# VH-VL binders against Collagen alpha-1(XVI) chain (COL16A1): the designs that were tried, part 1

All scores and structures are predictions.

Target 1, 182 residues: Collagen alpha-1(XVI) chain (COL16A1), of Homo sapiens (Human) (q07092r50to231)
Amino acid sequence: GFNLIHRLSLMKTSAIKKIRNPKGPLILRLGAAPVTQPTRRVFPRGLPEEFALVLTLLLKKHTHQKTWYLFQVTDANGYPQISLEVNSQERSLELRAQGQDGDFVSCIFPVPQLFDLRWHKLMLSVAGRVASVHVDCSSASSQPLGPRRPMRPVGHVFLGLDAEQGKPVSFDLQQVHIYCDP
Unless a header shows other numbers, all headers, positions and changes below count from the first letter of the chain; antibody chains aren't numbered by Kabat.
ipSAE, averaged over its two directions, is called F for ESMFold2-Fast, E for ESMFold2 and O for OpenDDE. V2 adds 0.75 times the mean of E and O to 0.25 times the DockQ between the complexes of E and O.
Where letters were taken out, [cut] stands.
Atom coordinates printed by the task and the answers are left out, and those that the model quotes come from them; centres of patches stay.

## First folded at step 4 (VH-VL)

Design N23
Fold by ESMFold2, look of step 7:
Structure N23 (fold): chain C 182 residues (1-182), chain A 120 residues (1-120), chain B 107 residues (1-107)
Amino acid sequence: as target 1 above (182 residues)
Amino acid sequence: QVQLVESGGGLVKPGGSLRLSCAASGFTFSNYWMSWIRQAPGKGLEWVSYISSSGSYTYYADSVKGRFTISRDNAKSSLYLQMNSLRAEDTAVYYCARTYSLGRYPFDYWGQGTLVTVSS
Amino acid sequence: DIQMTQSPSSLSASVGDRVTITCQASQDISNYLNWYQQKPGKAPKLLIYAASNLQTGVPSRFSGSGSGTDFTFTISGLQPEDIATYYCQQYDNLPYTFGGGTKVEIK
């Protein structure tokens, strides 16, 4: 597994405010600056067919009216390879990925609990033809996912990108990790 | 093969109403945001409206806000534009177009257009 | 709204000529600019996205460059099938806006 806080250089980005939390991990306040790095730096071999993305995050009140990419990887030409979109009006997450046939494959996960202005641990797990979302220890949702093209180590990785305006989205983060299966 | 086919254009009097349709095939319609773009005769292109992939987010140009309603039916792979209180300046060819989302992605496929003429 | 000023409004050139079209944005749009081709009686077709990236299936004689406010579109060797109107479009900020178009004709 690897730590995206390190791979995205979040600690070295001066515009990202770091807030001490004496009873837990450091809080990173995102939204003041773009969070992006070359994919080759973040995922040198791409992502395997099975992986988990884990975040500990706090969504803010102003995002309740937005649709935005919590996580996105583009190709070298800026076209999307994989994205995890927050749909605030439907209170859901949508996973989209390039399919083997050239169209996108997708699935949608209801996550109303993320919108209560409290800290949550979110896990996206992708295992072959199934994707699952877990929120905290108390809920899980699984959906079928069509065959995917392997994610290539090209382009850029983004964290927190407004889908309508293309600007950074404000939210707080304590953890963002990728875990790969052997 | 990606295909978008508009229909429902025609001649209508000022103040009248018209409903445009766009039938999509050759791709998974529910993965894409959709837009209507129009072109008045002899003029350039004007972006009119968009709708998100689920239908939950919409936008309208100021010139049509309150008069036009965009909608979609993902089960039928169809996009719609309800046009009310039509004016002469709404005369145009109306195109539907797709994009991954509005963020930073192009309109990569367009339909052939349907002509709306508003005249007495 | 971001205004897109496209020049020239029309031009005539011979087969094999190099054709250059420019667009200027009223504010910095980074590289969020597309170029479309529209043949008479047909829908627009995407040629270039993000200022310089060639869309799949588009001939290499088409190219784009620029960033910020000034953008250029080039056809390196004009062919008879390239007779069309060409449009730039910014997608940095809503509402998305188009240039006025450049009609390309054969002398």
Scores: ipSAE 0.335, ipTM 0.760, lowest interface PAE 4.4, mean pLDDT 88
Fold by OpenDDE, look of step 5:
Structure N23 (fold): chain C 182 residues (1-182), chain A 120 residues (1-120), chain B 107 residues (1-107)
Amino acid sequence: as target 1 above (182 residues)
Amino acid sequence: QVQLVESGGGLVKPGGSLRLSCAASGFTFSNYWMSWIRQAPGKGLEWVSYISSSGSYTYYADSVKGRFTISRDNAKSSLYLQMNSLRAEDTAVYYCARTYSLGRYPFDYWGQGTLVTVSS
Amino acid sequence: DIQMTQSPSSLSASVGDRVTITCQASQDISNYLNWYQQKPGKAPKLLIYAASNLQTGVPSRFSGSGSGTDFTFTISGLQPEDIATYYCQQYDNLPYTFGGGTKVEIK
């Protein structure tokens, strides 16, 4: 798997506040600066067909009215290849990716439990034609997903990007990993 | 305990209007998508309309598009169905039902239904 | 629209019998199929979701199987309280569509 904290150079980003957590891992406070790296650096071989994205995060209150991308990979023109969108109003996540025919395939997951201003472990699993979301150990949802076009190692990877203005979104992060073959 | 209670049904003439309500309790209403499903007398079930948690997204069966409007008031834990230009074929028991998200989860709780009769 | 063909439309069986109902989808809906029970004069009740998952509180004599286009609902040991009309429903795509229903009676 990949540790995106390292591959996105979060620890080396001065604008990201590092907060010691006596109860666990270091807390990274995002939102002060864009979190982005070239895809070729983060995923030099692209993203496998089957993968799991795991985050330990705390969503902030001020984001509860926003739609933003928790995770996104764009192409060279800035057009999305794959996105995990947070709809704070609907309290849901939407996985969206380019389909094999050039259109988008997507699925939506209700995750109201993420919006209680507490830490949660979020796992997005994509395996074949099924995408699943797990929040902590208490809930799991699975949705069908159309066939995806392979993600190309071009463009940029983003964490915490406002969907409308492209500005950084504030939230706290402890962990972000991508695993193969979930 | 999850409860859904429909009201507002009754007799109405063709071309008339009626507004149904569904009062929800026993769960966080604003976290759930909601649907209306109807059943004509002695017939099967027909999905009518769907609304997202905040009301931002609404969906309708072709049979009711342009005539029915689904809405919700999360502060009142209430779901509504405004029915205009009613037709005889709209005669049915109307159920409100709970779902987690758009078209990807079952209707896990239903109300008792409210009867709408459209007749001259 | 996805058509759900449910069969039979009605059946009569004895207490303790094995009852089987089938639903066929007009296209591949994966396992995104629900089964509901509707007793006379009552609202439908969810029994099975995602083709084979038993809803909480539902007796184990109820089961579902299938994927793609062909689905089966089974009552293993029909009980008097099982008199009802049963419906399948796909939730793969809008509009959501139901099968025509199967009326189950006791001989």
Scores: ipSAE 0.000, ipTM 0.562, lowest interface PAE 10.6, mean pLDDT 91

## First folded at step 9 (VH-VL; from N32 with heavy chain S52Y)

Design N41
Fold by ESMFold2, look of step 9:
Structure N41 (fold): chain C 182 residues (1-182), chain A 120 residues (1-120), chain B 107 residues (1-107)
Amino acid sequence: as target 1 above (182 residues)
Amino acid sequence: QVQLVESGGGLVKPGGSLRLSCAASGFTFSNYWMSWIRQAPGKGLEWVSYIYSRGSYTYYADSVKGRFTISRDNAKSSLYLQMNSLRAEDTAVYYCARTYSLGRYPFDYWGQGTLVTVSS
Amino acid sequence: DIQMTQSPSSLSASVGDRVTITCQASQDISNYLNWYQQKPGKAPKLLIYAASNLQTGVPSRFSGSGSGTDFTFTISGLQPEDIATYYCQQYDNLPYTFGGGTKVEIK
């Protein structure tokens, strides 16, 4: 799998605070600066049709009043190829991806459990025509997803973008991986 | 083909009401934030209101707050602007426009506009 | 609100001329600036986004530059179909605001 902490150079980014946990993994505090890298650096051949995105994260109280992109990959012009959006008011995630006809295909996952100010493991799994979200291995939902275009390795990968202003969003992170293995 | 078609404009007296509609086609309406933007005769453009792709977040310019209500019906691919307590300065062509989201993305498609005239 | 000051308010130029329009923001908006073209009786059309990126299908005679508070829009060889009013628009902070427009005419 792809460790996005390394591929996004999070350890090498001085604006990202690293918090030592005496009995747990290192915590990365995001939000002070944009988290972004060229897609070619992160995913040289793009994302395949089947992948899993796994995060261990803590959503903070101030993000509960926002809608923002937890994960987004753009094209060369800055338009999105795929986005995972947090809607804090609805307490949901929305996956949007470029469809085969050029418009976006989408699905929505209720995730009220993410908004309790506690650490959670979130997994988004995309397998052809279905996407699934798991939180802490104890809750899951699956949704149909229309046919998608392959993601090309152009543009940029982002973590934590406000949907109104496109500015960095503050949250804490312990893990972010992508698995392309079936 | 992306298409946005406004309707509902007309002549109304001060203090009156109108409801504007914007019918969307050629794209997945629920994927996009929508805005109303107006242009008074012989004047520039003024951003009036936006609504989030699923309706839960809205914004209004101070000049219309409390009098105008933006809404959308994603099942009908339609955007609305309810305009109450109309004033002469609300006279304008009203455009609907779409964007993927407000930050970092332009208004890439606009409707043809509908004229609202507020006069006694 | 971020005030956008656009100049000139109007200009006349000959076919083939280089035309320059400026836009000043009342505060630093980075590169969050769009340029729109509006022909009489028509809706605005996006030409340039993020200060300098041409929208798909826009001729290369249109260009934009700038960052911070000072922005420039250029038509490198004016054509008859470019008669329009041009608007800058910032999208760095709500509410999004437009410049006053520049009416471009031939002659």
Scores: ipSAE 0.439, ipTM 0.784, lowest interface PAE 3.3, mean pLDDT 88
Fold by OpenDDE, look of step 9:
Structure N41 (fold): chain C 182 residues (1-182), chain A 120 residues (1-120), chain B 107 residues (1-107)
Amino acid sequence: as target 1 above (182 residues)
Amino acid sequence: QVQLVESGGGLVKPGGSLRLSCAASGFTFSNYWMSWIRQAPGKGLEWVSYIYSRGSYTYYADSVKGRFTISRDNAKSSLYLQMNSLRAEDTAVYYCARTYSLGRYPFDYWGQGTLVTVSS
Amino acid sequence: DIQMTQSPSSLSASVGDRVTITCQASQDISNYLNWYQQKPGKAPKLLIYAASNLQTGVPSRFSGSGSGTDFTFTISGLQPEDIATYYCQQYDNLPYTFGGGTKVEIK
């Protein structure tokens, strides 16, 4: 898989505070600067039809009037190819991607447990027509997903982006990985 | 074949109320943010309101805040605008328009518009 | 709010002419600018998005350029069917705002 901490150059970003964690991995405090890289650098071969996104994160307190992209890949024109959106009001995640017919396909996952101001391990898996979300070891849900276009290695990758203002979103991160089938 | 069809426009007195509807077809309605945009006779375009794809977030121009309410029924692929306390300056053709998400995408499809006239 | 100043408010040109419209934002909006065409009695139609990207199905004689605060819309070779009012619109921040429009006529 890919370690997005390295691929997104998070450790080299001075605006990102690095906090030593006596209990485990280094904590990266995001929100001070935009986290973005060209997709060709992060995913030079694109994303396959099946993949998993794994994050260890702590969501901060947000206003309930905002939706933001926890993870997003755009095309060359800035339109989303694939995104994982956070809805703080509904306490849910939404996976959205371009469909094969040019429309969008999406599915929603209720994940209230992510919003308790504690650390959680979040896993998003996309396999064929099914997307699944697993939080820690206590909950998992699967939703149907329509056929999507393959993600092309164009545009940019974003982590923690407010779509309304184009500003970075504050949250803490320990790990972020993408796992792909060989 | 994306289509948006507005309805509900008409003549109303100042202080009155009116409810506009927009029927969407040709795309997965629930996957898109929707907006209302209006145009006074012989004037330019003014953004009015925005609603999240799932309807949980709504945004308004200051000129209509507290008086207008945007809503949607995804099961019916329909967008609505409840207009209360109408004023003469609210007279305009009202368009519904589609966009992918808040803030960083164009209005790529528009309805034909419906005329609202507020007059004594 | 972000103000969009569009110039000129109207122009008349001959068929085949190069037509240029400008739009200035009151603050830096990066490339978050759209151009729309509105023919008489019709709804607006998206022509250009993200300042310089041609919308699918739009003739290549239409183009856009610029970033930050200054933007330009161009028709290279005005055609009779291009009679319309053209609007710029920023989508950098709410509330979304439009330019005043440019009415394009043919001599």
Scores: ipSAE 0.040, ipTM 0.677, lowest interface PAE 3.9, mean pLDDT 90

## First folded at step 12 (VH-VL)

Design N62
Fold by ESMFold2, look of step 12:
Structure N62 (fold): chain C 182 residues (1-182), chain A 119 residues (1-119), chain B 107 residues (1-107)
Amino acid sequence: as target 1 above (182 residues)
Amino acid sequence: QVQLVESGGGLVKPGGSLRLSCAASGFTFSNYWMSWIRQAPGKGLEWVSYIYSRGSYTYYADSVKGRFTISRDNAKSSLYLQMNSLRAEDTAVYYCARTYSGRYPFDYWGQGTLVTVSS
Amino acid sequence: DIQMTQSPSSLSASVGDRVTITCQASQDISNYLNWYQQKPGKAPKLLIYAASNLQTGVPSRFSGSGSGTDFTFTISGLQPEDIATYYCQQYDNLPYTFGGGTKVEIK
């Protein structure tokens, strides 16, 4: 697996506050600076068809925040290849990926439990024609996902981008990993 | 092929109402935010309103706020603009256009439908 | 609101000429600028997004450059079918705003 705290240089970014947590892992407070790295640095051979994205995170109350990308990989021109979008009003996650036919394929996961201002472990699994979301190992949802274009190792990886203007979005993080061989 | 087809334009008196429709085909409508953009005769382009891909958020230009309502029906792949309290300055060709999100361009536009507001 | 100033408002050029249109934003918009073509009686068509990226299916004679407040659109070899009005548009901040347009004619 890939530790994205390392691959996105989160510990080396001074604008990201590192907060001691006496009952667990260090807390990284995101939102003050863009979290991005070239895709080739994060995923040198790209992201395979099957992977899992695991986060331990705290979503904050965003009264002025409409939608934002928790995780996004773009191409060299900034156009998305894959995105995991948070919709705070609907309390849902939407996965979108470039499809084989040139349009995006997508699925939506209701996750109201993530919006209680508490820490949660979130797992997104993408395997072939199915995507699944697990919250805290006690809530799971699976959705069909259409055929995807292979993700190319170009462009940039982002954590926490506002969907309207691309501004960094505030949330707290304790871990973020990608597993390429489930 | 991506297509957007507007309808519902016409002649209306000031203070009247009109409802525009935009029928989408050739793409997954629910993947995209939708906008209305208008063009007064012989003039440039003015953005009017957008709606998020699932309809959860809307935004309006100040010139139409409180008078116009954007909506969508993803099951019918259709976008709507309810226009109330119409004024002469609302006379324009109205285009619907799609975008992936606010960070991306209007990559496809409909043919437009003419709204004329005249005494 | 961000004001977009296009220059010139119109121009005439010969087939094969290099045509340049400029667009200036009233504040820094990074690279969040698009260029659209509108032929007479037709809807606008996206040519360039994010200041410099060519939209799929658009001929390579069209190009764009710039960042911040100053942007340039170029047709490297004008063709008869390029008779149109060209608009820049910022999408850095709401409301989205367009330039006043540049009408391009063949002489």
Scores: ipSAE 0.528, ipTM 0.820, lowest interface PAE 2.6, mean pLDDT 89
Fold by OpenDDE, look of step 14:
Structure N62 (fold): chain C 182 residues (1-182), chain A 119 residues (1-119), chain B 107 residues (1-107)
Amino acid sequence: as target 1 above (182 residues)
Amino acid sequence: QVQLVESGGGLVKPGGSLRLSCAASGFTFSNYWMSWIRQAPGKGLEWVSYIYSRGSYTYYADSVKGRFTISRDNAKSSLYLQMNSLRAEDTAVYYCARTYSGRYPFDYWGQGTLVTVSS
Amino acid sequence: DIQMTQSPSSLSASVGDRVTITCQASQDISNYLNWYQQKPGKAPKLLIYAASNLQTGVPSRFSGSGSGTDFTFTISGLQPEDIATYYCQQYDNLPYTFGGGTKVEIK
């Protein structure tokens, strides 16, 4: 798998506050600066066709932000290839990816439990025509996903990007990994 | 092929109301944000409103806030614009346009529908 | 609001000529700028996005450049079918705003 804390150079980003957690792992406080890296740097072999994205995160009160990208990969021209979008009002996640015909395929996951201002472990699994979301390894939901277009290897990876203003979104992070072949 | 078709335009008096519709086809409507953009006769383009793919969030230009309401019916692949308290300066061709989300291009536009506000 | 100043408002050129249109933003918008073509009586059509990326299906004679506040749209070899009004548009921040447009005609 890939440790995105390292691949996105989060520890080397001075604007990201590192908070020692006496009860657990180091806490990274995002939101002060954009979190982005070239896809080639993050995924030298490209994002796997089948993967699981795992995060340990704490979502803060987002009264000023409505929709934002927790995770996004764009192409060389900056157009999105795959996005995990957070809807704070509906308290849901939406996965959107380019379909084979150029249209986008998507699925939605209600995840109200992420919005209680506590730490949670979130896993998004994309395997074939099914996407699944697990919260705290106890709550799971699966949705069908249309056929996806293979991802282009050149582009950028983003974490915590506002969909409206394009500003960094404030949230705390302990872990972010991508695993192959879920 | 992506297609957007506006309707509902017409003549209305100041203070009146009008409801525009936009019928979408050729793509998964519910996967895209939609926008209304207007163009006064012989003038340039003005963004009017955004709506989130699932309709949860809406955005408006200051010039129409409190008067216009954008909505959508994803089951019908339709976008709407309810226009109340219309003013002369609202006279324009109104276009519906598709976009992935905020901060992305309007990649497809309808042919527009004319709204004329006149006493 | 971000103001987009487009120049010139109109121009006339010969077939095969190089045409240049400029847009200036009142603040830094990075590369969040689109260029649209609107032919008479028709809806706008996206030509360039993110300042310099050619939309699929658009002829290569169209191009865009710039970043920050100053942007340029170019037609390398004007064709009769290029008669239209062209608009720049920033999508960095709401409200999204357009330039005043440039009417391009053939001599």
Scores: ipSAE 0.875, ipTM 0.941, lowest interface PAE 0.6, mean pLDDT 95

## First folded at step 14 (VH-VL; from N62 with light chain L94R)

Design N75
Fold by OpenDDE, look of step 15:
Structure N75 (fold): chain C 182 residues (1-182), chain A 119 residues (1-119), chain B 107 residues (1-107)
Amino acid sequence: as target 1 above (182 residues)
Amino acid sequence: QVQLVESGGGLVKPGGSLRLSCAASGFTFSNYWMSWIRQAPGKGLEWVSYIYSRGSYTYYADSVKGRFTISRDNAKSSLYLQMNSLRAEDTAVYYCARTYSGRYPFDYWGQGTLVTVSS
Amino acid sequence: DIQMTQSPSSLSASVGDRVTITCQASQDISNYLNWYQQKPGKAPKLLIYAASNLQTGVPSRFSGSGSGTDFTFTISGLQPEDIATYYCQQYDNRPYTFGGGTKVEIK
């Protein structure tokens, strides 16, 4: 798998506050600056057809943005290839990815439990034509997903980006990993 | 191919109401944000409103806020604009346009429907 | 609101000419600028997005450049079918605002 904390150079980003956590791993406070890296640096071989994105995060109250990208990969022109969007108002996640025909495929997951201002482990699994979300290994939801176009290792990877105003989104992060062949 | 077809335009008196529709085809409608953009006769383009792909997020230009309501029926691949308390300055061709989300272009537009507000 | 100042408002050029249109934003919008073509009686069509990216299917004679506040749209080799009004549009922040347009005609 890939440790995106390292691949995105989060530890080397001065704008990201590092908070020692006596109860666990280091806390990274995002939101002060854009978190982005060229996809070729993060996923030099591209994103596998089947993968799992795992995050340990704490979502904060969002009064200035309602929809934002927790995770996004764009193409060489900056157009999205795959996005995991957070809808703060509806308390849901939406996975959108380019379909094989150029259209976008998507699915939505209600995840109200992520919005209680506590730490949670979020797992997004994409396998074949099914996407699944797990929260704290106690709540799971699966949705069908149309066939996707393979993600090309071009463009950029983003973490915590507002979908409307393009501002960095404030949230706390302990871990972020991508695993192959879930 | 992507197609957007507006309808519902016409002549209405000031203070009246009108409901525009936009029928989408050739793409998965529910996967995109949709916007209304208008153009007064012989003038430029003005963004009016947009709506989130599957949610209730709606935003409006100040010029129409409180009077216009954008909505969608994803099952019918349709976008709507309810226009109330219409004013002369609302006279325009109204276009529906597709966008992935904020921070992305309006990549496809309908041919528009004319709304004329006049006494 | 972000103001978009587009220049010139109109121009006339010969077939094959290089045409340049400028757009200035009242504040830094990074590269969040689109260029649209609107032919008479037709809907706008996206030509350039993110300041410099050519939309799929658009002829290569169209191009865009710039970042921050100053942007340029160029037609390298004006063709008769390019008669239209061109608009810049920022999508950095709501409300999304358009330039005043540039009417391009053939001499």
Scores: ipSAE 0.872, ipTM 0.940, lowest interface PAE 0.6, mean pLDDT 95
Fold by ESMFold2, look of step 15:
Structure N75 (fold): chain C 182 residues (1-182), chain A 119 residues (1-119), chain B 107 residues (1-107)
Amino acid sequence: as target 1 above (182 residues)
Amino acid sequence: QVQLVESGGGLVKPGGSLRLSCAASGFTFSNYWMSWIRQAPGKGLEWVSYIYSRGSYTYYADSVKGRFTISRDNAKSSLYLQMNSLRAEDTAVYYCARTYSGRYPFDYWGQGTLVTVSS
Amino acid sequence: DIQMTQSPSSLSASVGDRVTITCQASQDISNYLNWYQQKPGKAPKLLIYAASNLQTGVPSRFSGSGSGTDFTFTISGLQPEDIATYYCQQYDNRPYTFGGGTKVEIK
């Protein structure tokens, strides 16, 4: 798997606060600086059709955080190739990707459990024509997903990007990985 | 082919109300934020309002805040602008336009509908 | 509000001329600037986004440059079909604001 903490240079970004807990794993506090890298540096050959994105994260109470991208890859012109969007009011995740037919294909996962101000392990799995979300190994949701264009190694990868103004979004992170053979 | 078609413009007296519609086709309407932008006769362009792709968030220019209400019906691929307490300075061609989100360009515009506020 | 000052307000040029239009923002807007063309009686059409990116299907004689507060839009080799009013527009922050427009005519 790909450790995105390393591939996005999070440990080398001084504006990202590192909270060391003697009883637990290191916590990265995001939101003070943009988390972005060129896609060619993170995924030089793109992502395969089937992959899993795994995060251990804490969503904070933000009355101003209405919609934002937990994870996004753009193309060279700044338009999305694939996005995982958080909607705090609806308590949902929306996966959106470029489709084979030129429109975006998408599905929505209700995830109210992520919004309880506690740590959660989130897994997004994309396999064939199905996407699924697992929370804490005890909750799962699957949705059909239309045929997708493969993600290409162009543009930029973002972690925590406000959908309205493009500013960094605050949340805490312990783990973020991509696995290419679910 | 992306199409946006406005309707509902017309002549209205000051203090009156009017409801504009914008019918969308040729794209997945629920993937896009929608805006209203207006242009007074012989004048430049003024952004009026936009609405989030699923309708839960709205934003207005100060000149119309409290008088205009933007809304959408994603099942009907339709955008609306309810215009109340109309004033002479609201006279304009009203365009609907789409964008992926608030930091992307308005890449498709309708042909507009004329609103005239006059006694 | 971010004010957009566009110059000139109008110009006349011959077919084949190079035309340059400028737009100045009242504060740093990075590259969040679009250029639109509006032909008489028609809706605006997006030509350039993010200061310099050419929209799909737009002829290559149109170009844009700049960042921060100062931006330029250029037509290389003006054609009769380019008679229009051109607008810049910032989208760095609400409210989104437009320049006053530049009316381009053939001499």
Scores: ipSAE 0.530, ipTM 0.809, lowest interface PAE 2.7, mean pLDDT 89

